# Miniprotein binders against q96jn8r1131to1294: the designs that were tried, part 8

Target 1, 164 residues: q96jn8r1131to1294
Amino acid sequence: TLEFLENHGKNILLSNGNRTATRVASYNQGIVVINQPLVPQLLVQVRIDFLNRQWTSSLVLGVITCAPERLNFPASACALKRAAWLLRGRGVFHNGLKICEKFGPNLDTCPEGTILGLRLDSSGGLHLHVNGVDQGVAVPDVPQPCHALVDLYGQCEQVTIVNP
Key: E = the ipSAE of ESMFold2; O = the ipSAE of OpenDDE; V2 = 0.75 times the mean of E and O plus 0.25 times the DockQ between their complexes.

## First folded at step 22 (miniprotein)

Design C35 (at its last look DockQ between E and O 0.79; V2 from the best seeds 0.00; counts 0 for: pae E 4.2 > 1.5)
Fold by OpenDDE base, look of step 22:
Structure C35 (fold): chain B 164 residues (1-164), chain A 92 residues (1-92)
Amino acid sequence: as target 1 above (164 residues)
Amino acid sequence: SPKLLEWLKEALFKAEELLLFGDPEEALAELKRLIELAKRALELDPNNPEALKFLAEALRELAEAYKKLGDPEEAKKYLEKAEELLKKAEEL
């Protein structure tokens, strides 16, 4: 069963069998990692449950290739300098460096109810799914094993893992 | 002042945005400004744990700014200060 790991950002409260993550304070410290590593053809999806318009920006999606159980999470995923591929806004980032300017929809403007998914293809390409629609390969040749990461940042205060 | 603290938090968020996505030099300047404001607030209430936590957070971000600007030694200095403040806040 897919769920968020107990090792998470300081402002996160897990509920619903660890399938729901809620950031209960501030605008950051909201990183969560899904327990099972991504394997080819496994679609992992989260739904944006609640947006707080007090803040700007929104959630960050991506994958990490380090051991998530022992990771000391920074205040934001963008501070990860190694073993990290992230989707923020319309950009794709690797270890803090932008490697693609425009990819898929702008994550900062996705409304509540949006379902975002990550999937590895057989060649190691990381795909973004938006409301069930494959947006294409965001990151080619991602090292395995890797774990899906969600940073509840800025506006995004709650997400829930949902089945495909 | 709860209102001031909320304002500072919002401003800190914006500074972090600058640091992450904008000009680190501009972020540095803004963070320094915010830290000064927070210090003044603490002068009025030195044992306010929320204010202490905020200042610690701001100092941590300042440290990150210095790291990004290539001054890790200065960054360490502010990280240490942040840790000290957090410890103090936890004791209250």
Scores: ipSAE 0.022, ipTM 0.400, lowest interface PAE 3.4, mean pLDDT 90
Fold by ESMFold2, look of step 22:
Structure C35 (fold): chain B 164 residues (1-164), chain A 92 residues (1-92)
Amino acid sequence: as target 1 above (164 residues)
Amino acid sequence: SPKLLEWLKEALFKAEELLLFGDPEEALAELKRLIELAKRALELDPNNPEALKFLAEALRELAEAYKKLGDPEEAKKYLEKAEELLKKAEEL
C-alpha cells in the first residue's frame, strides 16, 4: 500500500498507518514523500483534509527524481534547486524556476475535500488529476525513477492518501 | 506575547515568499527586522522555547538570503547560530 515515508519535514506528524500527514506547527517544514516511485499507470492521490486560510498560499505538489529515504529536505519544497518538478498555485516549477505560468486549477484555492492525483503516462509525462479529472500533462519529460511529493505549505495542514 | 509570536510567524512567511519568488535583498532587510523584534521578545522571556525556535527559523532564512546574494561565509555563521538556538529550545 501507498504510505508517506518516515523521512519527512520536521513539522509533520504521520498517522493512520502513515497514510495521513499533519503539519503541527508553523507554515513550513511540511514535506512528505510517497514511499513508492511512480510507475506508468500508478495514480497517487491525496485528499486535502484541513486548511488554515490565515496563509495566502497553499500546498505544493510534484515529484523528485533523487532517492528520498535519507534526503535532507529544505524547509519548503520550492527551495529545492535540483531534481524537482513542482506545481504551486497555477504555476509549474523546475528546480525553483517557473517554467509555466498557468497549468490546471489554482492549488491555492482548492477547498477541503479536494482530491489531487499524480501519475506518469507511458511517455513519461506527469499528469495532474483534480477530483478524478485529468488536467493534462504538466511536465512532458520527467526522469524516472521519481517519487510523488506533497509540501503541506501555508494553508494546508493535513492530507490523506486515498485510493483511486 | 503569544500575539507577537503569531504576527512574527506571518511576517516570516512573507519573507520566505520573497526568498522563493521575489527579491532576496528585500527578503534580507525584512529578515533582519524580524530577527531584531524576536531578540527583543526574548529579552522579556529569555528561555521561551517558541521564541527560540522562531529566531532559529528566521536565522536559517537569513542564511538562505546571504547564499542567494553570494555570501556563503555569512550564511554559515547564521546557520550555526540557528542550530545552537534549536538545541537550547529542545533542552527546555
Scores: ipSAE 0.246, ipTM 0.638, lowest interface PAE 4.2, mean pLDDT 89
ESMFold2 (binder alone), look of step 22: mean pLDDT 81; pTM 0.795

## First folded at step 23 (miniprotein)

Design C36 (at its last look DockQ between E and O 0.14; V2 from the best seeds 0.00; counts 0 for: pae O 8.4 > 1.5, placed apart)
Fold by ESMFold2, look of step 23:
Structure C36 (fold): chain B 164 residues (1-164), chain A 92 residues (1-92)
Amino acid sequence: as target 1 above (164 residues)
Amino acid sequence: SPKLLEWLKEALLMAEELLEFGDPEEALAELKRLIELAKRALELDPNNPEALKFLAEALRELAEAYKKLGDPEEAKKYLEKAEELLKKAEEL
């Protein structure tokens, strides 16, 4: 069963059998990682449960290729400069560099209840799903193994892992 | 107002993080929003030294954003405004 790893950002409280992550302070230190690497046919989905609209930026989604169990996470995913591919706002970032200006919806405007998914295709392409709809290939050749990451940043205060 | 100023200080830390690690255009947008909120707080209490200091610091970060975006003339304008506000705050 899919769960968030116990190694997570300092402001995260895990609940619901480690399937729900809540950021309980500040705007950052909210990185969580799914406990299994992505493989073809595995769709990892999270639902946005709570947003605080006083912030403007919101959650970040993506993958890392470093083993996550002992990794020291930075305060925010945007500070990952190695082994990271991130979906942030409307852009796609690799190791802190924007590689695509516009892909999929703007994550900063997704409302509570939105279900966001990540999966690999047979070619190693990383796909974003939004409410069950495949948005296409965000990143064409992600090295494996890779691990799904969510940063409960800014507006995003709670997410829950849901089944496809 | 005091609760708003405390939140503004934390939000400024977020904007600084965006400027350092994120997209400078995102940082610019956030800084403009924070500056607008600080100006509204000053309309209610024009001689609040904490609000004046916050606005000065936010303007300095806005200037850094303009430097990163290649507009040093705009950056200089905001640095000068920040200095004026800081002098006012110190007189109070």
Scores: ipSAE 0.378, ipTM 0.700, lowest interface PAE 2.8, mean pLDDT 90
Fold by OpenDDE base, look of step 23:
Structure C36 (fold): chain B 164 residues (1-164), chain A 92 residues (1-92)
Amino acid sequence: as target 1 above (164 residues)
Amino acid sequence: SPKLLEWLKEALLMAEELLEFGDPEEALAELKRLIELAKRALELDPNNPEALKFLAEALRELAEAYKKLGDPEEAKKYLEKAEELLKKAEEL
């Protein structure tokens, strides 16, 4: 069963069998990691449940290749300087550096109810799915094993893991 | 207090992240709050060089926020204040 790990950002409360993450304070400290590593053809999806418009920006979605159980999470995913491939806004980032300027829809403007998915293909390409639609390869070759990461940042205050 | 200063330093790092990757307006608000807290700490110990240095750093970041918001004149004010505080800290 896909769940968020107990090791998470300081402002996160888990519920619903650890399938729902809620950021209960401020705008940051909201990183969560999904327990099972991504394997080829496994689609992992989260739904944006609630947005708080008093903040700007929104969730960051991506993968990490370090051991998530022992990771000391920074206040935001943007501070991850190693072993991280992230989607923020329309950009793709590797270890804090932008490697793609425009990819897929702008995550900062995704409304509540949007379902975001990550999937590895057989070649190690990381795909973004939006509401079930494959947006293409965001990262062409991701080291394995890797874990899906969600940073409940800015507007994004709650997400839930959903089945495909 | 040392504990407060350490907390402020951590919070400043978070604000810097927001300034770097987020919205300058939000960063501005957070930095202003931190500066106020630092000022309160200095009221208790006005000659604490570490606190002075921290406040100077926070003011520099505040200046950067104003630059990003398109207000270089306001930024200049805080840069000057930061320099004054650093000078004071060096004299202690």
Scores: ipSAE 0.014, ipTM 0.253, lowest interface PAE 8.4, mean pLDDT 88
ESMFold2 (binder alone), look of step 23: mean pLDDT 83; pTM 0.815

## First folded at step 25 (miniprotein)

Design C37 (at its last look DockQ between E and O 0.25; V2 from the best seeds 0.00; counts 0 for: pae E 17.1 > 1.5)
Fold by ESMFold2, look of step 25:
Structure C37 (fold): chain B 164 residues (1-164), chain A 92 residues (1-92)
Amino acid sequence: as target 1 above (164 residues)
Amino acid sequence: SPKLLEWLDEALKEAEELLLFGDPEEALAELKRLIELAKRALELDPNNPEALKFLAEALRMLAEAYKSLGDPEEAKKYLEKAEELLKKAEEL
C-alpha cells in the first residue's frame, strides 16, 4: 500500500501507518516522499488535513527522479535543483526554475480538506488532480522512475494519503 | 562580462549542491560572496537581464539557506527582493 517513506524531512512525524505526515516544528524541513514510484495506473492522493494560516505560502507537490531512500533532503523542496519537477503556488518548476506561470489551482490558497492527486499518463505526462478532477498535464514527459513528493511547507502542517 | 557571469553561474550550481546535499551554513557563505559579485556586475550594466536573473536566483537560494537555518524573517526579506528583480528583468 502507499505510505510515506521513512526517509523524510527532520520536522516530520509519521503516523496512521505512515499514511499521515505532520510537520511538528518551524515552517520547513517537511519533505515527504511516497514509497512507491509512480506508474501510469497509480493515482497518489493526499488530503490537506491542517493548515496554519500564520504563513502565506503552503505545500509544494511534485516528483523527484532520484532514488529517495537515502537522499539527503534540503530544508525545502524548492532547493531541489536536480531531479525535481514541482508545483508551487500556481507555477510549475523544474530544478528551481519556473517553466509554467499558471497551472491548476493556487496551492497557497487550497483549504483544509482539499484532496490533491498526482499520476503519470501513458506518455509520461504528470497530471494534477484536485478533489478528484484532472487538471491536465503539468509536465509533459517526466523521466522514470519517479516518486511523488509533498513538502509540508509554511501553512501546511498535516497531510494524509487517501484512496482514489 | 560574459566570462564573469559564466563563472558566477557555475559557482551558483556548486552552492545549490551545498543546499541540497551538504552544509547550509557553507552554502550561505558562498551565496553571500556570489551576490556581492553579481551586484558589481549590475553596477556596470544595471539593465543586464542575465545579471538580474542571476542575482534573483542567488537571493532565492540565500533565502532557502536562511529557512534551513531557522530564520524565516531573513528569508522573507531576500525572497521579496528576488521577486522585485525578476519583475524588473521581465520588463526588459
Scores: ipSAE 0.000, ipTM 0.114, lowest interface PAE 17.1, mean pLDDT 83
Fold by OpenDDE base, look of step 25:
Order: structure tokens, then C-alpha cells, then sequence
Structure C37 (fold): chain B 164 residues (1-164), chain A 92 residues (1-92)
């Protein structure tokens, strides 16, 4: 089953069989990684459960291609400089560098209840799904194995893994 | 010192690996060591752009280490210094 790994950001509390992640302090230190690697055609989805409006910005979604069990997480996903492809706002980032200016909806403005998904296609392209709708290829060729990463940042204080 | 800078680059890579995949405390210690060595190199040539860039990167990584260890105030200090050095390097 899909769960968040026990290796996570310092401000994260896992619950619901490790399918729910809650950031219980501050605005950062909220990175979580899903246990199962992405394989072609597997859709991994998380739902935004709670937004705290005292903060700005919101969750970051992406993948890492390093071993997640032993990864030392920085305070935010933006500080990942290796083996990371991230979606933040409307941008796509690789190892901290913006590689696409505008892609899909603005993640910073997604309301509670929004379901965000990641899926690899047969060619290694990473797709973003929003409420079940394929937004297209965010990253054309992602190395495998890779793991889905969620950074509960800013407003985003809780997410839950949901099935398609 | 060109020889020193070459060595430092490799050492910085190792420190990065420690930061990402190893022990952040160990990474912190190693980064502090590298920073001192880089400062020594700059004493000999204060306007060496490669040395300045190296030191900036090491300080940035040091900032990340402090963030990982839960000390954002200390991290901010080093990040600001890193930015100053990068600006200086860009002017050369």
C-alpha cells in the first residue's frame, strides 16, 4: 500500500496508517516521500486536506531519484540541489533551477480538497494530474527508480494519500 | 592556490553527499573545515573569483546544514554572506 516514509521533515506528524501527513509547526520542515517508487502508469495522488492562511505559498510536488530512506531533508524542497524534479507554483524545477516557467495550474492557489497526482508514462515522462485531469508532461524523461515527494510548505498543513 | 582549489572542489562534493545522504552533523563539520581552507586561499589572493565562488557555495551548503539541524537564524547569516561573495565574484 502507498504510505509516507517514516523518514520525513522535522515538523511532520504522520497518521492514518502513514497516509496522512500533518505539518504541526512553522511553515517549513514538511517534506514527505511516498514509500513505493513510481512505475509506469501508476498514478500516485494526494489530497490537500488543510490550508493555513497565515502563511504564503503552498505545497511543492515532485520526485526524487535518490534513496529516500536515507535522505537528509532540508527545510524546504527548494533546497534540494540533486536528483530532484519539483513543481512549485506554476513552475517546474530541476535541482533548484527553473526549467519551465508556466505549467499547469498554480499550486499555490489550489484549494482544500484538490487532488494532485503524479504518473510516469511508458516513455518516462512525468505527468501532473489535477482532480483526475492529466495536465500533460511536466518532465519529459525522469530517471527510474524515483519516488513521489510532497513538501508541506507555507499554507499547506495536511495532505492525505488517496487512491485513484 | 590552484592545487588547493582543485582539491577543495572534490571535497565539497563529498560534503554535499554527507549533507544529502549522510550525517548532517558530519557535513557541518566538514563544511566548516573547507570554509577555513578556502579563506586561507583567499588570503593569498583576495580577488580570486574561483575561490570566492567556492567559498560562497560552501557557505550556502553550510546554511542548508543549519536549516536541517533546526537553526534558521544561523543559516540566514551564512546565506547572506554567500550572496555577498557571489556578487563580489561577479564583479571580477
Amino acid sequence: as target 1 above (164 residues)
Amino acid sequence: SPKLLEWLDEALKEAEELLLFGDPEEALAELKRLIELAKRALELDPNNPEALKFLAEALRMLAEAYKSLGDPEEAKKYLEKAEELLKKAEEL
Scores: ipSAE 0.035, ipTM 0.356, lowest interface PAE 3.7, mean pLDDT 90
ESMFold2 (binder alone), look of step 25: mean pLDDT 81; pTM 0.791

Design C38 (at its last look DockQ between E and O 0.33; V2 from the best seeds 0.00; counts 0 for: pae E 10.4 > 1.5)
Fold by ESMFold2, look of step 25:
Structure C38 (fold): chain B 164 residues (1-164), chain A 92 residues (1-92)
Amino acid sequence: as target 1 above (164 residues)
Amino acid sequence: SPKLLEFLKEALLKAEEFLEFGDPEEALAELKRLIELAKRALELDPNNPEALKLLAEALRELAEAYKKLGDPEEAKKYLEKAEELLKKAEEL
């Protein structure tokens, strides 16, 4: 089954069979990675469980294409300067550089209970799903293998992997 | 005090992450608070090189926030002040 990898940000506590990640300190050090690579038929979904709305920024969602088991993660996902495609706010980022100003909903305003999903299409395009609705292709050609990543940043204090 | 300087350094790191994530309004608000606290620290010890460096770094980050908000003239003013403070800190 899908689980968060044991290699994660230092402020993360895994629970619920490693399907729930909680940031238990500070506002950063909250990177988690799904234990299986994304494949075209696989939809990875997480539910936003808890938010602290005193911050303006919230979780980051995306993929990395380097092997996650041996990485030392930075404090925040947007500091990943290689092998990363990330959705933050309304923007899409590749290796720390914004490549799209507006895609999908604003992740900084998604409420508790929102279910966010990632999948690859047959052409290697990365799709975002929001509450079961496909938002289209965020990134057109992601190298494989890649792993789904969530950064429990700022507002976001807990997410849980849920079945499609 | 050492505890105040530690708190101000952590606040600067937080503001830098807001700038990196593209939240310049939140960074601006946090940096203005940081700058006020750093100025009060300097009133108690005007030649403290750590406080001068911290204020200069906060002003540099404030300038970056103003650039992202589309106000390069304000950004220029704060960059110039930051450089003056950094020079003073290096001489001490």
Scores: ipSAE 0.006, ipTM 0.279, lowest interface PAE 10.4, mean pLDDT 85
Fold by OpenDDE base, look of step 25:
Structure C38 (fold): chain B 164 residues (1-164), chain A 92 residues (1-92)
Amino acid sequence: as target 1 above (164 residues)
Amino acid sequence: SPKLLEFLKEALLKAEEFLEFGDPEEALAELKRLIELAKRALELDPNNPEALKLLAEALRELAEAYKKLGDPEEAKKYLEKAEELLKKAEEL
């Protein structure tokens, strides 16, 4: 069963069998990691449940290749400097550096109800799915094992893991 | 408006983070929004020193954002405005 790990950002409250993450304070400290590592053809999806429009920016989605159980999370995914591939806005980031300017839809403008998915293909390419539609390869070769990471940042205050 | 001021304080921190992480465009947008909200707060209490200082700080950060975006002239404009507000706040 896909769940968020108990090791998470300080402002996160887990519920619904650890399938729902809610940021209960401020705009940051909202990183969560899904327990099962991504394996080829496994589609991991989260639904944006609630957006707080008083903030700008929104969730960050990506993967980490370090051990998530022991990770000391920074206040935001933007501060991850190793073992991280992140989708933020329309950009793709590796260890804090932008490696792609425009990819897929702008995550900052995804409305509530949007289902965002991550999937590794057989070649190690990381795909973004939006409402079930494959947006293509965001990262061409991701080291394995890797875990899906969601940063409930800015507007995004709640997400839930959903099955395909 | 204590609640608003608290929000603005945190939002300012958020904007500063964007500046730190190399997202000056995002910071710019946030700061502009904050400035408008701060101005509204000041309309209700024009002599609130905390609000004045916060607005001044936001304007300084806005100036920094413009500098990072390659517009030093615009930056100078907002820096000067920030200084004016700080002087006003100090006189209260």
Scores: ipSAE 0.681, ipTM 0.848, lowest interface PAE 0.7, mean pLDDT 93
ESMFold2 (binder alone), look of step 25: mean pLDDT 80; pTM 0.777

## First folded at step 26 (miniprotein)

Design C39 (at its last look DockQ between E and O 0.62; V2 from the best seeds 0.00; counts 0 for: pae E 3.0 > 1.5, pTM O .701 < .8, other shape alone 4.426 > 2.5)
Fold by ESMFold2, look of step 26:
Parts: C-alpha cells; sequence; structure tokens
Structure C39 (fold): chain B 164 residues (1-164), chain A 92 residues (1-92)
C-alpha cells in the first residue's frame, strides 16, 4: 500500500512495486515522497539499503506539507524553502533554516540496514524512529496533511519501504 | 587517474551546493576529503594541470566555508595557496 510517488527526483529509479528507490547518478536529484499522508497511526519506515561512503553527508528525512503529486522538486531537499520540515545529520530544518542543532542520532552515521521511521503523534508532533526505537518529538505541531519525504543524498543510494 | 578527477569534479559541485544551501560545516567536511584526494592525485602526477586547478578550487571553497564559520582571517592563507596553484597550472 505504501509506495514512493511516481513524481520524484530525476536521478531516481523506482523498483520493487515502487517500494524501492535507487539514485542512479551523481549525488543529488534523489527526492522521493511516500504516496499517503501521515496520520497518527501510520508509521512510515524505510531501510537504508546501500551507502557510497566516498561521499560525505547522507540522506535527509522529513515531511512536506504541500501536495506532492505535481510539485517541482529542487535538486536537493536542502533547497526546499517552503512547506518542508527536514532532519539532516542531527539537525532539524524548517524551510531551509536550522531550528534545532541536535535531535536524535546523527543520520550521517547510520549504516546500511538501519530502519528509519516517521510518524505523527496525536498533537501533530513528528517522531523519528531508529531501528524501531522512538527518538522523541523532532518537530512539534506539524501542519496536516503532510507526506514523508526522503532525499537519497550523498552517501545514500538506495532505500526500501518496509512494514513495521 | 581520469576516474578520480571525474569524482573530484562532482565532489566540488556538491561542496559548492552545501555552501549555498546547506550547513557550512558539512561543506567543510566534504572539502577536506576532496583536498586530500586532490593532493594524492598530485603525488602521482605532480604536473597535472587539472589536478592543480581542482586543488586550487577546493582551497578557495574551503576558505569560503571557514569565513562562514566565523574565521575570515584564517581563510587568507588558503586563498593565497589557491592563487599559487592556479599560476603553476597556467605555466603547464
Amino acid sequence: as target 1 above (164 residues)
Amino acid sequence: SPKLLEFLKEALLKAEELLEFGDPEEALAELKRLIELAKRALELDPKNPEALKLLAEALRELAEAIKKLGSPRQAKKYLEKAEELLKKAEEL
């Protein structure tokens, strides 16, 4: 049921019933979006399948609060200046501005096989899960509807949607 | 190595993107790795003008990252080194 949208970054190839995204060129153009909006009972999880450690920095994980089906994505999620709440490294970003210096583990150090999850709580708080463990509220009161976004950036070249 | 130089060119583009849209600390990390690889390429071929230009460009971007992190006086030595390397590349 959960799939990556056909509207995605130019360097993405979807496979495995649109549950696997692979960045097939360069270091960017790797934005993918989950096809259903987040609701409090929905845990969206992706597994990091493949990392190219020759790059620095790795995937970005987060949400967008505008309709994703026809959105023109920038080359990289860091250039999203509207309707975006993003986790990069240990930082939390809103529309390109860092709003929290340290939240949760450093995403840049997650090895292949790590399962990263996003969910909303009943108050609209955005939670990060790492290998099934809730890391707490990264962003309070995210507007709804919102969709989970992954940018296969830098090191991260493949992710797969997995069931909880 | 042509493959190494191609990767270094892509890595430089990534560092420039990080300086423009990302965190300058991330750009600094990318640039340090890029500079180390460019120096290794020059150890193997010290008169390669492309490797000299890539190292010079990486040093200029490193100086920019250092300035954004609040140390503009420290950036000057890297800019001077970059100019020296570009002059060497022009003579080849």
Scores: ipSAE 0.355, ipTM 0.698, lowest interface PAE 3.0, mean pLDDT 89
Fold by OpenDDE base, look of step 26:
Structure C39 (fold): chain B 164 residues (1-164), chain A 92 residues (1-92)
Amino acid sequence: as target 1 above (164 residues)
Amino acid sequence: SPKLLEFLKEALLKAEELLEFGDPEEALAELKRLIELAKRALELDPKNPEALKLLAEALRELAEAIKKLGSPRQAKKYLEKAEELLKKAEEL
């Protein structure tokens, strides 16, 4: 069963069998990691449940290749400087550096109800899915094992893991 | 409003993060918005006008820092000043 790990950002409360993450304070400290590592044929999806438009920016989605259980989370995923591939806005980032300027839809403008997914293909390519539509390879070769990471940042205050 | 002041403070910090994360245009836009909010708050909230004024000033200074991104030294100076003013505002 897919669920968020108990090791998470300070402002996160887990509910619904750890399938729902809610950021209950401020705009940051909202990193969560999904328990099962990404493997080929596994599509991991989260739904944006609630957006607080008081803030700008929105969730960051990506993967980490370090052990998530022992990770000391920074206040924002963007501060991860190792073992991290992130999708933010329309950009793709590796260890804090932008490696792609425009990829897929702008995550900052995804409305509530949007379902975002991550999937590894057989060649190690990381795919982004939006509402069930494969947006293509965001990262061509991701080391394994890796875990899906969601940073409830800015507007994004609640997400839920959903089945494909 | 203490709540508003706290929000503006956090928003300022977020804007700083945006700058740090390489989103200067977005950060600037956010700061401009926050400055306007602070100005309006000053007009509507007579209970803590000094704190709001200081925060507005901090936001303006940070905005200037963003405008000066071509000059890292100047940007840093403005950021430091903004942070100082923010701290003063927090003490009120």
Scores: ipSAE 0.435, ipTM 0.794, lowest interface PAE 1.0, mean pLDDT 87
ESMFold2 (binder alone), look of step 26: mean pLDDT 82; pTM 0.806

Design C40 (at its last look DockQ between E and O 0.75; V2 from the best seeds 0.00; counts 0 for: pae E 2.2 > 1.5, pTM O .708 < .8, other shape alone 4.404 > 2.5)
Fold by OpenDDE base, look of step 26:
Structure C40 (fold): chain B 164 residues (1-164), chain A 92 residues (1-92)
Amino acid sequence: as target 1 above (164 residues)
Amino acid sequence: SPKLLEFLKEALLKAEELLEYGDPEEALAELKRLIELAKRALELDPKNPEALKLLAEALRELAEAIKKLGSPRQAKKYLEKAEELLKKAEEL
């Protein structure tokens, strides 16, 4: 069963069998990691449940290749400087550096109800799915094992893991 | 409004984070928005005008930092000033 790990950002409250993450304070400290590593053929999806529009920016989605159970999370995924590939806005970032300017839809403007997915292909390519539609390869070669990471940042205050 | 002031403080911190990790243009746009919000707050909320003024000034200083990102030294100076003003505002 896909769940968020108990090791998470300070402002996160887990519920619904650890399948729902809610950021209960401020705009940051909202990183969560999904328990099972990404493997080929596994589509991991989260639904944006609630947006607080008083903030700008929104969730960050990506993967980490370090052990998540003992990770000391920074206040924002953007501060991860190692072992991290992140999708933010329309950009793709590796260890804090932008490696792609425009990829897929703008995550900052995804409305509530949007389902975002991550999937590894057989070649190690990381795919983004939006509402079930494969947006293509965001990162061409991701080391394995890796874990899906969601940063409930800015507007995004709640997400839930959903089945495909 | 205490709530508004608190929000603005957090928003400033977020802007600083954007400056450090985000898109400078995005950060600047947000700061401009926040500055306008602060100005409006000053007009509408007479209860803590001094704190709001300080916060507005902090936002302006941070905006200048973003504007001058081409000069890391200058940007840092303005950020430090903004943080100082924020702290003063928090004390009121």
Scores: ipSAE 0.462, ipTM 0.803, lowest interface PAE 0.9, mean pLDDT 87
Fold by ESMFold2, look of step 26:
Order: sequence, then C-alpha cells, then structure tokens
Structure C40 (fold): chain B 164 residues (1-164), chain A 92 residues (1-92)
Amino acid sequence: as target 1 above (164 residues)
Amino acid sequence: SPKLLEFLKEALLKAEELLEYGDPEEALAELKRLIELAKRALELDPKNPEALKLLAEALRELAEAIKKLGSPRQAKKYLEKAEELLKKAEEL
C-alpha cells in the first residue's frame, strides 16, 4: 500500500493511514516521499485537498534517487541540488537547474480536487498525469531506483494519496 | 498589526528563497506583492520601525531580482529608497 514515509518535512502531519499529508505551519518544511520506489506499471497519484491562496506558488512534484528513509531534507524542494528532478510551476528542474521551460499545466494554478500522478515508463521516462490524462514525458531518463516526492509548498496545505 | 508583520517577515524569507534557489521572475512577483502589503501597513502605522525595516529589506531584494533580470539601472532607485527607510527607522 502506498503511504507517505515517516521521514518528512517538519511542518507535516500524516493522517489517514499515512496517506494524507497536511502542512500545519508556515509556507515550507512540507516535503513528503512515497514509501515505495517508482517502477514501470506503478502510478502514484495524489489529490490536492486544500490550498491557502494567501501564499503564492504551490506544490512541487518530482523524484529523488537518494534513499529517502533517513535523508535530511532541506526546508524546500527547490533547494535540492543533487539527485532530484522536480516539476515546479510550468518548468522542469534537475538539481536546481531549469531543463524545460514549459511542461504540462502550471502547477501553481491547479485547483483543489486536481489529481496529479507520477509514473515511470519502461524507458525510464517520468510521466505526469493530470486528472487521469498523461501529459507525456517530463524527464526522459531518470536513474533507478527513484522515489516520488511531493513538496506541500506555498498554497498547498494538504494532499492525499489516491488509487488510480 | 503584529500578525500582519509576522506574515510579512515570513513572505520575505520565501522571496529570498525564491531568489536564491528559484527563478528571479518568481521572486520579483513575490516581492512586489510583499512591498504593497508593507506600504499598506505603513499607511496605518507610519512610524513603525519594524515595518520600515521590512519594506527596506524587501526593496533591497527587489533590486537584486531586477539586477538578475538584466536591468541594473532600474535597481538603483529601489536601493536608494531602502536606505532612506532604514535611516528613518534608526531615528525612531
């Protein structure tokens, strides 16, 4: 069963059998990681449950290739400078460097109820799904094993893992 | 309002983070919003030294964002305003 790891950002409370993550303070310290690495055939999906529009910018999605169980996370995913591929706003970032200016929808404008999915294709390509619709390959050749990451950043205060 | 000032301090930290790790355009947008809120706080309490310092710091960070976006001449006026505000805060 897919769950968020107990190792997470300091402002996160896990609930609903560790399938729901809530950021309970500030704008950051909201990194969570899925408890199983991505493999072909595995679709990891989260629903945006609650947004606080007082903040600008919203959640970050992506993958890390470091083992996450005891990793010391930075305050925000944007500070991950090693072994990370992130979808932020309209862009795709590798280790803090923007490698694609526009991919898929703008994550900063996704409303509550949006279901966002990550999966790895058989060639190591990372796909984003939005409300069940494949947006294509965001990152063409992600090293394995890799682990799905969500940063409940800025506007995004709660997400829940949902089944496909 | 103390709660507004605490939010503005946190928003400034967020803008600094975006300028350092994110995109200067993201930081610019956050800083413009922050500056407008700080100005409104000063309309309600014009001699609040904490609000003056927050506005000054936001203007300095705005200048840095503008420089990163390739417009250093436009950044100068914001640095000058920030210095003016810091001098006012020190007199209080």
Scores: ipSAE 0.470, ipTM 0.767, lowest interface PAE 2.2, mean pLDDT 90
ESMFold2 (binder alone), look of step 26: mean pLDDT 82; pTM 0.801

